# Miniprotein binders against Peptidase M20 domain-containing protein C757.05c: the designs that were tried, part 39

Target 1, 375 residues: Peptidase M20 domain-containing protein C757.05c, of Schizosaccharomyces pombe (o74916)
Amino acid sequence: GPLNFGYLSWGQHSILEQDSVQLISHQSLLPAGDNLISLHKSLVEIESLGGNEVNVSDFLKSYLESKGLTVELQRVSSNPTVRDNVYAYLGSQRNTKVVLTSHIDTVNPFLPYYIEGDKIHGRGSCDAKSSVAAQIFAMLELMSEGKVQEGDLSLLFVVGEEIDGIGMKTVANKLNADWEVAIFGEPTENKLGVGHKGNFRFDVYAHGKACHSGYPQEGFSAIEFLLRQCVKLMDTDLPKSKLLGPSTINIGTIEGGAAANILAAEAKAEVFIRVAEDIETIRDIAEDLFDTEHSEIKVIQYSPPQYLDYDIPGMDTVVLAYATDIPYLSDRKMKIYLFGPGSIREAHGPNEYVTFSQLFEGLNGYKRMVMYNLR
Key: E = the ipSAE of ESMFold2; O = the ipSAE of OpenDDE; V2 = 0.75 times the mean of E and O plus 0.25 times the DockQ between their complexes.

## First folded at step 21 (miniprotein)

Design t3 (from n03 with V7I L31M; at its last look DockQ between E and O 0.86; V2 from the best seeds 0.62)
Fold by ESMFold2, look of step 21:
Structure t3 (fold): chain B 375 residues (1-375), chain A 89 residues (1-89)
Amino acid sequence: as target 1 above (375 residues)
Amino acid sequence: DEVEITITYNGETYTYYFETPRKSIYFILIMLRRIARRGAKEVIITVTSEDPEALERLAEEIKEALEKLGYKSVEITVEGNKVIIVAKE
């Protein structure tokens, strides 16, 4: 339910009330009781460094049950520590049209909660307890407004995103809940993530036969072979994505040989391709050029580009270059969104913060995304 | 100039965009080899570009590649800023 206090918080609906109280310090205007800011504070103050999430899971179970939700703790591991995912929904219908999801672990080290101006500081204040708090309050407000019913919406909070991904892996394998839409919370500056390019990294090992450089017909230069094949690769235009931009090729290192007067017996290159489209044909090209009688490849990274849904009218979009738990659910037949308060650029650093405005904008963004997908 | 390549075989259509038409042919050839090795009996390629010389060169190289891959009938139709290449076994 809504709480009524003598002061209004930043980012509330009333423009005139915001203007009227701007002359008072924002700290004295913070609402007391159970609200978005107090929930966010409670979450940030609970240490949940990766591998040590049990206290935040237990807090969420109690909190969400107190709001009338059915809550399941999904045991992810019990050794060396108890680690539980949190799945919450209305009534008894575990399958819902929409799930709001984020992670409840944080990176090292713990940083204390404090407010400085319009910024809320603390470890996890942005990544990702801002998303967790905003998602919870999006559900609670939609419930109180009569806009969601049993079977419409659920909450899923997972452990281990920042270290091993074990939380979402366990969801994918063992939760046995179905959704039509998943809305993942991560810092996107309250913009819809559209996706990211793929990664194809491989090493090339070229082999030759050493001989005196004055008699090159008696040998085979590994360096000359490798250079010729790398030039062919660099001279190949790869497809671009209208959404993700161009593919790029980087020959990051190249080395080989023993001495200037000796044909090189060995050579090596390290190649990194940022893939916009059709990673399979790009791999075929790499194999055609480098998997030969004179060389072989060793694949180090091979991940296709990731595309997300971003079809909500009027919301800004962004191409993101960081990984999430999304790939663990990418095989399911559903829409997948990525959206959340704050910026990843500051989130893992020594001065992590989120602003009050970003939190409230995130809350309203999640409500909008849920309502769009329930129509 | 940008070039758009669409390839249709076995009821599926794939669309690619390249910035440099003269540098795109190797990618296209590798893709056609894969399609032919998978036994496609008919392949339709549409090349769209605002550069008439790029259209002509790509069409000639694609036709030659398809003939080398064993397609017995390779017909080219030119329609304004696009060429349509139909290869049949």
Scores: ipSAE 0.634, ipTM 0.912, lowest interface PAE 1.0, mean pLDDT 88
Fold by OpenDDE base, look of step 21:
Structure t3 (fold): chain B 375 residues (1-375), chain A 89 residues (1-89)
Amino acid sequence: as target 1 above (375 residues)
Amino acid sequence: DEVEITITYNGETYTYYFETPRKSIYFILIMLRRIARRGAKEVIITVTSEDPEALERLAEEIKEALEKLGYKSVEITVEGNKVIIVAKE
């Protein structure tokens, strides 16, 4: 009789059930109630794209007030939408020794919250709502432990870091609060930033004269001009910082022209230089190349490289290749730290995530940093 | 090979490090234009490199740039892997 090879159907159902049971088990292992993970989830689930931060600022106000904090909303803008920074502290002392600060806006597009194994996904899950949640819980735990009092610690959450820094610029100019130490929350893989590269961002507009491509002598190609100048820029070796490493040039966008058989009358590029050293000379290079009879330059961002405090024993250090809101407060006589959970390499990506372990390590990191600076 | 460039003018000294000596010249030229515009009467440039061909080329290009900027005396001294350029108005 034919050996009926019984299809071992068992293997495929068990993996899907195990993965679903693991997903359910990780959700069920979240301690019931208000905790770091639940706060982080609430923050990530609120869309807060740059320029539309009102829902997250209102949430934070209500949440922090429910924890017994004094909360100020600093109006940054009201047109077209309300944009508020959130400043929170104990009692009535607006000046505090330490401030924990991060941004509450996110880049485009919004990505929904979900959990995959040990990874928490969603827009802002890493950049920077992980820092925001961990900073809040650092303050709350230190308060519950009796380790911070009125005047010791505050929280500052700003809007528009990802755009133009208008939130922190408004803090610098109008909040009228003083600190001895600022701890900035950004994805640093839970390491102390020793410094970060500066930002030199500019747009180039090239102007030409259109003609038929068979008679190029009758015109001037804006595209050809722009490309040749961009190649000259990219072929320039910029000075390397011993601490921050090399400067890097990105031609991020290029556009122009009308058709293959026509010389381009107009062309544009968007350029971003991560500056390790001597931003003034780098600007002079950009002006020499792109402020010409055939082109104009528009500076979008000009921020020199930053050197940071990292004097906390037993914490690892890192060099960062991105700029932050730090330059807007750098003229103040205070210590400035940069620290937060997650990796900047996962930030802004389609799969942005922070791990549970990174988030808890971040919380403990902030507590350590605060306590070191309060001693 | 990393190139070290030290520039002294108006009583201040600046040190720069470049990874590609052959591609650093444009940065140096732009910087020298700024220094000249600031009215530096004397400019001392030291270039250190383990690449002798790069060192020679950089020294020549720097000299020519300083001469074009109006410096009347440009002296080059070679000391092993180091070149010293002294420009005076």
Scores: ipSAE 0.456, ipTM 0.839, lowest interface PAE 0.8, mean pLDDT 90
ESMFold2 (binder alone), look of step 21: mean pLDDT 84; pTM 0.839

Design t4 (from n03 with Y17W; at its last look DockQ between E and O 0.74; V2 from the best seeds 0.68)
Fold by OpenDDE base, look of step 21:
Structure t4 (fold): chain B 375 residues (1-375), chain A 89 residues (1-89)
Amino acid sequence: as target 1 above (375 residues)
Amino acid sequence: DEVEITVTYNGETYTYWFETPRKSIYFILILLRRIARRGAKEVIITVTSEDPEALERLAEEIKEALEKLGYKSVEITVEGNKVIIVAKE
């Protein structure tokens, strides 16, 4: 008799239902009411791509006013869109001993909020709306505990950190508020930044003469010139900082030419140097290589390396390889700290996340830092 | 092998560390051009490296660079793993 191989229909249906039920069950475990997690969610769910921060600034104004804070909107720009920094404090004292500050803009693209196990995903979930939420709750908890009064602590949330720092530049030039201590919120894995590398970003435009590739003597390749100069740059050992480590060179983009059988008349590269030491000489190298008869250089960003305060006992320290809005306030005679939940390694990625534990640890970190500086 | 380079001019001393001595020369040359443009009458460079071949090459290239920049006297002194270069206008 024919052996009836019973097709065991392994029910593919059960795994999809279990995963959907687990996702729904984790969303139901969010504590009911107004808390750190709900605020963080509200911030992450509001799209705030650089140049379109109006909805998050308006939300923050309304939220912080509902908590009894005085809130100022500092107009950074009104064309093409309204862009406002948010400055909040108790009562009428605009000058405070400590300011907690972070940025409310995010990089492209927007990513939706979702929870995966212990991870909170979404654009700005880590960079830097985790810091924003944790800083807000640090102030609110310290207020409720009676540990801060008028003139002790303020909140400053700025626009356009991810673009050009226009938010913090506007603070530096026009806010007319003074602080003894600034605590910057960025993803530092809840460690005190001892310093960060500087930024030297520049574009190179190379110019050549097109000709048929069979007769290369009749032209000049912009691509060949650009490549040779870029190799010379990459082969240059730059000085290492004992504190910040090595400088790093990234040729992030390269474009040019028309076809394989034509010498390129035009080529472009976008270069980013993370500067550990002597940004002036590094700039002179870039100018020597790329400001020539065949090329021009356009400086996009020039920010020297920063050394930060990290004098808080029992907090771990870290060296950071990215720049922040700190240089725009560095001329002020104040302490500057850099601290926040999450990792910068995830911040600009397609899977950006912060964990619940990191977010609560960040909150406690900010409270500790504020209390240390108010003593 | 890490190389330490000190540069003294106009009463100030700067210290640099490089991971690859053979690839540091272009940075040094650019730095020296700036120093010369600032009118430094005397430049003292100290190179310390555990690689004797790299040390010799750096010393020769630095000497040639200083001579090309218009320094009339360039003296090199070797002290073990350290080379001292004194350039005068």
Scores: ipSAE 0.611, ipTM 0.909, lowest interface PAE 0.6, mean pLDDT 90
Fold by ESMFold2, look of step 21:
Structure t4 (fold): chain B 375 residues (1-375), chain A 89 residues (1-89)
Amino acid sequence: as target 1 above (375 residues)
Amino acid sequence: DEVEITVTYNGETYTYWFETPRKSIYFILILLRRIARRGAKEVIITVTSEDPEALERLAEEIKEALEKLGYKSVEITVEGNKVIIVAKE
């Protein structure tokens, strides 16, 4: 397999920390041929903005086949462009104990690849082609070391994570492969993600009957009804999570009425609940309070909390609150990890980068996580 | 956490943590209504609190709710800072 795995960049980083010497030592001394850095470069240089992933999928098929893997392209869509997920494994056994997975699309706009000092710049250099490259080389190194065999480990790279999640949704519905463990790649600074709260957002539309305020018995106030139901919601304590923190309720807007001397015929509230536990019961509460003869709800967002596995000894953890494809697989009985090189703070911005040390530490992290789960 | 509530039915156990015991009852009642609608023959609820008056009040409200949901036998056992409520159809 490729050179420059392990500790060489590690020791060079420690020894040569002057800015100009660091730039020269990383860029000028990179080994030729097929290695982690060259694969990462190839991936970053292929434009794969969301909706336009076909070139990176085709590259991965050819590359992984050249390494002796069986590769399936899963067609997600053909219009306006071909969009294929990539699933790779040893031999003919499609079901594996562990899958390493990440996404191959990037956000807009494309940014060119270049190296400056210890930083590798480019769109997707961090999010998430760093994870893709590190996961591939984790598998290749474990294969060359004789530590993985047919049925142990697979690679799954999906389209569309940054825009619509259609890649992983298509996997969940149609790939028909089984895994015991999934290791998702996203920028976590090489720490195990523990999870994030869910989101339940809905609008309430209350309906009344207008009349002069001096004769309220002749009508029904939409505002009074809505206020009373909102107070009941706010007076309800919702479950907390020891990992994710408390659930919260926010009545973000409230409005209604036509004039001070007229009972309100209409009222509306916009409600946002950050969910720590049991989104189903929280929705039942919202329906009990607001789906009545006097009102209805419109659900805008309904995303359950995500809880992840983080049981690998000696690895640091982090709570992250950003979008991933994990929810599409959360119904399955399996362990699910989130881990990858680089910082979300550098992703999506105009100066995206990952460092050499983050890439190599990520590679070693993925190898460690795979071996822990194969034991 | 100010109250812990554990609910067991149909071979599944769920644990809930609430900061304010007196404000948790509506959530619990809605949860119990769903459990009953799903046909649970037996429900076991354990309430743990360091406030004995809140513990007794919450247990009484849960028992009353279970009886209104149609459980014919609802037994309460008090054990220190815990109350165990067993409801059977």
Scores: ipSAE 0.700, ipTM 0.933, lowest interface PAE 0.7, mean pLDDT 88
ESMFold2 (binder alone), look of step 21: mean pLDDT 84; pTM 0.833

Design t5 (from n03 with I30F; at its last look DockQ between E and O 0.02; V2 from the best seeds 0.00; counts 0 for: pae O 10.3 > 1.5, placed apart)
Fold by OpenDDE base, look of step 21:
Order: sequence, then C-alpha cells, then structure tokens
Structure t5 (fold): chain B 375 residues (1-375), chain A 89 residues (1-89)
Amino acid sequence: as target 1 above (375 residues)
Amino acid sequence: DEVEITVTYNGETYTYYFETPRKSIYFILFLLRRIARRGAKEVIITVTSEDPEALERLAEEIKEALEKLGYKSVEITVEGNKVIIVAKE
C-alpha cells in the first residue's frame, strides 16, 4: 500500500538534507576573509572557457590592483570577444628576475564549484586555477614577509592555453618583458617537472577503390591499407629518452567504408604521438608510412619535447606526458620550471578537483621556488 | 580566422583549410618538406587570411622554410588578404 512510498521518499530526503547540510557545513568552515581558498573559489566560479576569458581577466586585474600591484592587460584578441592576458608586478619594473605564470582559460564544459570533504570541485579547480591562486598568494605572502621587492617577481596569466596557445604566443611576440626564471603552473602533483613530452598529432587519409567484397581483386581497401600501416607504426620502436621515457602512440580515431560487402574507398585515422625524443625521426617514420600512393598525412600539431629545470633541493621530480605553453618561451635564455597543485589525471574530467592540502602545498612550493631563484 | 592555403607543384594544385594560423604553419612546413623531397623545381603557395599579422608571419616562416630546403629564389607578393609565394630551385 501507500505507506512504503512514504518511507523511501523520507529516506531520500534525509540523505539529500544530510548531504546538503554537510556541504553547507564545509562551506561554513572556510576561513572568513580574503585567503587562498576564497581566491581559488572566486576564480573557479567565474566561467572562463577558452575564448571567453574576459570576466576572469577583469577580476584578476581588479583583485591584483587592490593588492597594490601594477597590472597590465595585454590584448590578445578583440573580435568576437575581448581576450586579455594579465601581467602584474610591483612598481614600474616590467622586467623581473622571476615570473610565475599559468593559464586562466579552461576546457569545456563549465562545471560548478562545490566542496566534497577535502576535495574542491569545479572546472579549472585543478587545471589551472589552483596554480593561479597559489602563485598569487605566493607573491602576496613573500611581499608581506619583505622577501620580494620591485624587479624580483611578476605574475603572468594567459588566455587560450587549452586551445592554441595564442595567449603565450602574444606574450612571446609582443609583451616585451624579460625574465631570468619562469615558473609555469600546471597540475604536477606538487612535483618539479623534469620535462614534458612533445606532441606529434596527425590525421591520415587513405584512398582506395570500392568494389564488391566477393571480387576484392577489382578494388583496393582503404581500411585494410590504413590498418596495416597503423600496425607498422605501432610495431616501430620509436626514439626513447632516458629522462622522458618512451614515445607513445595513440590511434585515437578510425573511420571509413560504406558497408561490409563493399571494399572501402576511403578511410581516416587520427593519431597522437607523445614524443620523448627526436621528433624529426618520428615525423620521418610517419611520413614514410602514411605519405604514399594510397594515403596522405595532415599534421595537426608538431611540438618537440621540453627539458626543464629541476635543480631545487628537496623537491620531488616528475616526468610529464602533456604539452604546455613552455615551447613559446623555450628559445629565451632563462630557467624554466613546471610545478603546480593537483593531478593532470583529474584535469579535464567530469569530477575535476584539487584538495585543500594540495593547494597549500602548492603555495609553499611556489614560495620555495621563488626564494631559491632570488638567492 | 580561417586560413586557406593553396599549393601548386608538379602541375597539381592542392587546397587546405585551417581553423587557426597555428594549425596551418605546422602543416605547411611539413608540406614544404614533402614537396622538396619530391623534387619540385617550382612551388607556388597562396595563403589567404583575414588576419594580416598571421599572413605576414606565415609568409616569413614559409620563406625561411623554402630557403632552408634549398630553393634559391623565393618571391613574396601581397594582394589584400592573400599572400603569394613563388619558390624556384
């Protein structure tokens, strides 16, 4: 009868009320006032999908100016939307010994801010607004401690890292600021990146001749050709780095053909190679396999591996398998570090998070890195 | 800003479209190496974009790449939103 439906509804309401009360209770435990957690929250709550970063750049300008910093907005684009990098420093010295840099754009979709136990969730909570917040507070704390002065430290937050790197390209070409040390903020589990693998991304288009599958000698299968060439690629021992480990291949997509009883006239694959060493040789292998009578290759991304600085005593190190904005500044005669709170494994996911402990550890990490390089 | 690239060599013309100038550069540099390996004595490249700064950068990178590949004559002509690059061995 009707009594059993009432008990299930009360049980679900009591769990939802308990979960809502726990969520509210955890939000009430956040320290009152302007702190690392409140800044991180403010950043994560502002949608900043790639191409729509204006609200977060305007927020950062106002916030950093309220802290007594000089703030420049570097226009990256004006059409269809305003996109500005944020460059901040003390006083009038645009050139600084150290720059703390990260990106303020995020991948799609936007995910709302919420707290679950020790986890702070939301889009960009890990990648990379955790780094942005921790870098800001590292500067602010070092300033308050009297450990940094004009010309020692700056902040650089760029747009469009997740898309095309247009933000950091605009820095490289037009910002006209020099640094001795750049510290890039990405999720590294609070470890120093020893380097990151390069990207070789390409599409393969195979061309064949359709015929009835009962008479395969009258045609040529684009699918069969593509599959055989992909197997040859996967069986190839690609160049390896002692530091970065092996190069890795992903055949990310495969499509083609019309029906089971027809030889495929067309096939396509999307390939991504994470390059540990010798991207030129890896390209030559791919070109030999896929630039043929029966196929063409379209290069989508070509970025060599990066070797980074990791000479800071008592910090753990890590090898990273993802690209960053570092290649746009790599030709500069400066030290380049890669460090930040959170895990790249949680980045871009539906449950993206950073922990409270990771944020505070990240803050302390940046302070340590800055102080080591100011010696 | 969509970038259109047309490449003519060995009597054939190929047209490529790219969503960004960045995507186009990596492909162009690859394509130029392929063309050079095929022994093309003359290469005509046209780049069309509504971004004049992108056009200028692409033209310069293409020129440098062609010179590095051994083309002795590289001429650049700018026609509005279009750059024409003619390289000869």
Scores: ipSAE 0.007, ipTM 0.239, lowest interface PAE 10.3, mean pLDDT 87
Fold by ESMFold2, look of step 21:
Structure t5 (fold): chain B 375 residues (1-375), chain A 89 residues (1-89)
Amino acid sequence: as target 1 above (375 residues)
Amino acid sequence: DEVEITVTYNGETYTYYFETPRKSIYFILFLLRRIARRGAKEVIITVTSEDPEALERLAEEIKEALEKLGYKSVEITVEGNKVIIVAKE
């Protein structure tokens, strides 16, 4: 058939299609007890807007301890609210080969939990409580299968990813735990994130000397200078990445001058380069063109491209269009993966959801990634 | 026609891909200037292209740039669709 859900396998594969009319009917047929779906529901129902995460942290501490894990709450801040990261592992060995990590805050506004058809709605249902729930159950299932032991695997859930990254910054500076592999959870449609292009944004201010346009030898046109330099930049082929795609140059705005019959005394351009490779050389070029006797450059944004590990057999890959907490740990000597249920296209919006299939696929994906890295 | 350029110096290798060889030389020249500023004693550059004229033009421009940057020995070896340029202090 067209839809296969794990809970449908108890003898009623078509129950969502024929006998139920609304969300309440579908929810009544869900497996009882503690499972991936019930954990996800609990997480989504707990409001954890950025800056207000304490209730989800406390829930996770209690839940994970009830599963036999050692749990540390790492205090990130106390005022105006308590904000705790959650670090969990087996036994007493805090250093583990693999860490599964994601964030427990959500963007504004809160959206209530409900199920409609194959979709689980709610703020954070996709970004990133789907990853949190799937990562937890990946660990619990691997524990019950006897496939992980003390020192193999830990869970790390952080606050503040959507606003300031303070949770992961605090981990980087103060948690004092070592890992060989980190698997970050974000909506990647259950594909391995390979990286994202860098961003180089700058403004150019060109300066000239005004005069009547009939006597241009008495002045210097800022507009003419700026146009010529921008053309030189655009005529420069920048490197592409086979993995991340091409670098691109965008002259987003250009302005200058006072009147048609006057050489322009001033001109300005705003430039945005999406960098596939070697942001340093690109900056050198920009400075050569625009840091001159006739102009200056003002750097607004300068972030190099990021590359991730994606070497797990049988898993599809995707180039990312969004930022994550990964940079806060990128200077450590370890493998870094990015993977998680759902699509960024649905995240952050007014109709956020994740599907049952995406959650279960995510769970299985995390188990595969962990086992690959423990072999 | 795509051009692949590898640059090896100080024990590390970097690979670059360009779509437009004649428009990529400005970037390449600045890359070489940075390598020279870092004090590299030997630079090995491999240019790969299916266009023999692009290979020749890039190789000569790269050699000239390296000589201007102070490399006293710059040798070019052609092997099929590849040109290997070795510059030594």
Scores: ipSAE 0.434, ipTM 0.848, lowest interface PAE 2.4, mean pLDDT 88
ESMFold2 (binder alone), look of step 21: mean pLDDT 85; pTM 0.845

Design t6 (from n03 with V3I I5L V7I; at its last look DockQ between E and O 0.76; V2 from the best seeds 0.70)
Fold by OpenDDE base, look of step 21:
Structure t6 (fold): chain B 375 residues (1-375), chain A 89 residues (1-89)
Amino acid sequence: as target 1 above (375 residues)
Amino acid sequence: DEIELTITYNGETYTYYFETPRKSIYFILILLRRIARRGAKEVIITVTSEDPEALERLAEEIKEALEKLGYKSVEITVEGNKVIIVAKE
């Protein structure tokens, strides 16, 4: 008799239902009411790509006013869109001993909010709406505990950090508020930044003469020129900082030419140097290489390395390889700290996340830092 | 092998650390051009390295650079793993 191989229909249906039920169950475990997690969620769910921060600034104004804070919107730009920094404090004293500050803009693209186990995903979930939420709750908890009064602590949330720093530049030039201590919120894995590398970003435009590739003597390749100069740059050992480590060179983009059988008339590269030491000489190198008869250089960003305060006992420290809005306030005679939940390694990625534990640890970190500086 | 470069000019001393001596020369040359443009009449350079061949090559290249920049006297002194270069206008 024919052996009836019973097709065991392994029920593929059960795994999809279990995963959907687990996702729904974790969302139901969010504490009911107004808390750190719910605020963070609200911030992350509001799209705030650089240049389109109006919805998050308006949300923050309304939210912070509902908590009894005085809130100022500092107009950064009104064309093509309204862009406002948010400055909040108790009562009428605009000058405070400590300011907690972070940015409310995010990089492209927008990513939706979702929870995966202990991870909170979404654009800005780590960079930097985790810091924003934790800073807000640090102030609110310290207020409820009676540990801060009028003139002790303020909140400053700025636009356009991820683009050009126009938000913090507008603070530096026009807000007319003074602080003794600024605590910047960025993803530092809840460690005190001892410093960060500077930024030297520039575009190179190389110019050549097109000709048939069989007769290269009749032309000049912009691509060949650009490549040779880029190799010379990459082969240059730049001085390392004992504190900040090595300088790093990234040739982030390269474009040019028309076809394989034609010498390139035009080529472009976008270069980013993370500067550990002597940004002036690094600039002189870039100018020597790329400001020539065959090329021009366009400086996009020029910011020297920063050394920060990290004098808080029992907090871990870290060296950071990215720049922040700190240089725009560095001329002020104040202490500057850099601290926040999450990792910068995840911040601009497609899977950007912060953990619940990191977010609460960040909150406690900010409270500790504020109390240390108010003593 | 890490090198330490110390440069003294106009009454100021700067210290630099490089990981690759052979690849540091272009930075040093650009730095020296700036120093010369600032009118430094005397430049004292100290290079320390555990690679004697790299140290010798760097000293020669630095000397040639200083001579091309218009320094009339360039003296090199070798002290173990340290080279001292004194350039005068």
Scores: ipSAE 0.656, ipTM 0.926, lowest interface PAE 0.5, mean pLDDT 90
Fold by ESMFold2, look of step 21:
Structure t6 (fold): chain B 375 residues (1-375), chain A 89 residues (1-89)
Amino acid sequence: as target 1 above (375 residues)
Amino acid sequence: DEIELTITYNGETYTYYFETPRKSIYFILILLRRIARRGAKEVIITVTSEDPEALERLAEEIKEALEKLGYKSVEITVEGNKVIIVAKE
């Protein structure tokens, strides 16, 4: 009867209020206490635009120490602002078999934290504070489960990935810690990154001798020379990678000359080659074509293709369209993985978000990757 | 892949994949020039292609390049869809 279960039938009267709470829920969607979602919220709410990371570094130091970890702040710079990398581990053993690493800076502009449906919005919610939060909780959960001990696992969070890479460069030069495996966090939709193509960018400056176009024997056309050499380059098939896909050539700009009736004394092209294989031979080609008595090259960017480890059973893979801090550590003899929640398509944009399921799947993915590499 | 090319010298083997036989020769010639400048005494090149006419022409261009680079013995062996080119000082 209704009178005997008045309190229980009282719950039926609140059905409309539950629907209203569902539609307008904001901060109340967060689980109580200290958990993956609350840590992620704290990280996203701390503005850490590139070059201004000190507050998130200080937060991480306090947070990780409160979890029983030893934390080192590595000073990257003090001018114009203090910028510290964060390195954390169990006990006193600084060298570990595995390191989980990601960056704590974000791109401009700052975007406030908010939840809409299953999406967690905010600058850095995806790139890369989702990876940071998931990596931290992967370590904390493995510790609580008794599955990692001193010397097994560390955390490394760096500044400046989105602007100058200075954080990871400073790690490479000054941290003096050894790892057998590094797991980098970036948005890969929780798939193992297999690698990315290299980048070879260079400018070509062609030189001629101006004269009236009616007397071409008195000069040399820089434009005609440059065009002919660019055609030779474009007609050259460059190596393909089974894993990374084809190399590509882009003549991004071409310019020169003073007037239609004057042979061009100067010409310039900007060339961008996406390199699948053998950047050294591709550079030799560029030099053969453009480092001549009529032209020279200026190398703007020269980074080989990056291949990653992706040997963890049951995990999907992806070819990356973007670069990371990985090259700064690539000359070390270790396994290197790339994995993290969310999509690069949503990162950096005006509507950056990560979903709750992506975060928890990322957490489980990091735990799996760590345990695989500790076996 | 339209062409698979392997090059072995100084105990190391390198594998390349190209889409278009005629357009790949310039890359191959520049690579061979670098190998010769580094003093390789023996070079073994295997080219695999489904296009036997392109394979024959590419093999001859490679042989001519190796001879110009100073290799005194350049022998070509044809095995089905493969050509093996062995160059010795």
Scores: ipSAE 0.691, ipTM 0.932, lowest interface PAE 0.8, mean pLDDT 88
ESMFold2 (binder alone), look of step 21: mean pLDDT 83; pTM 0.819

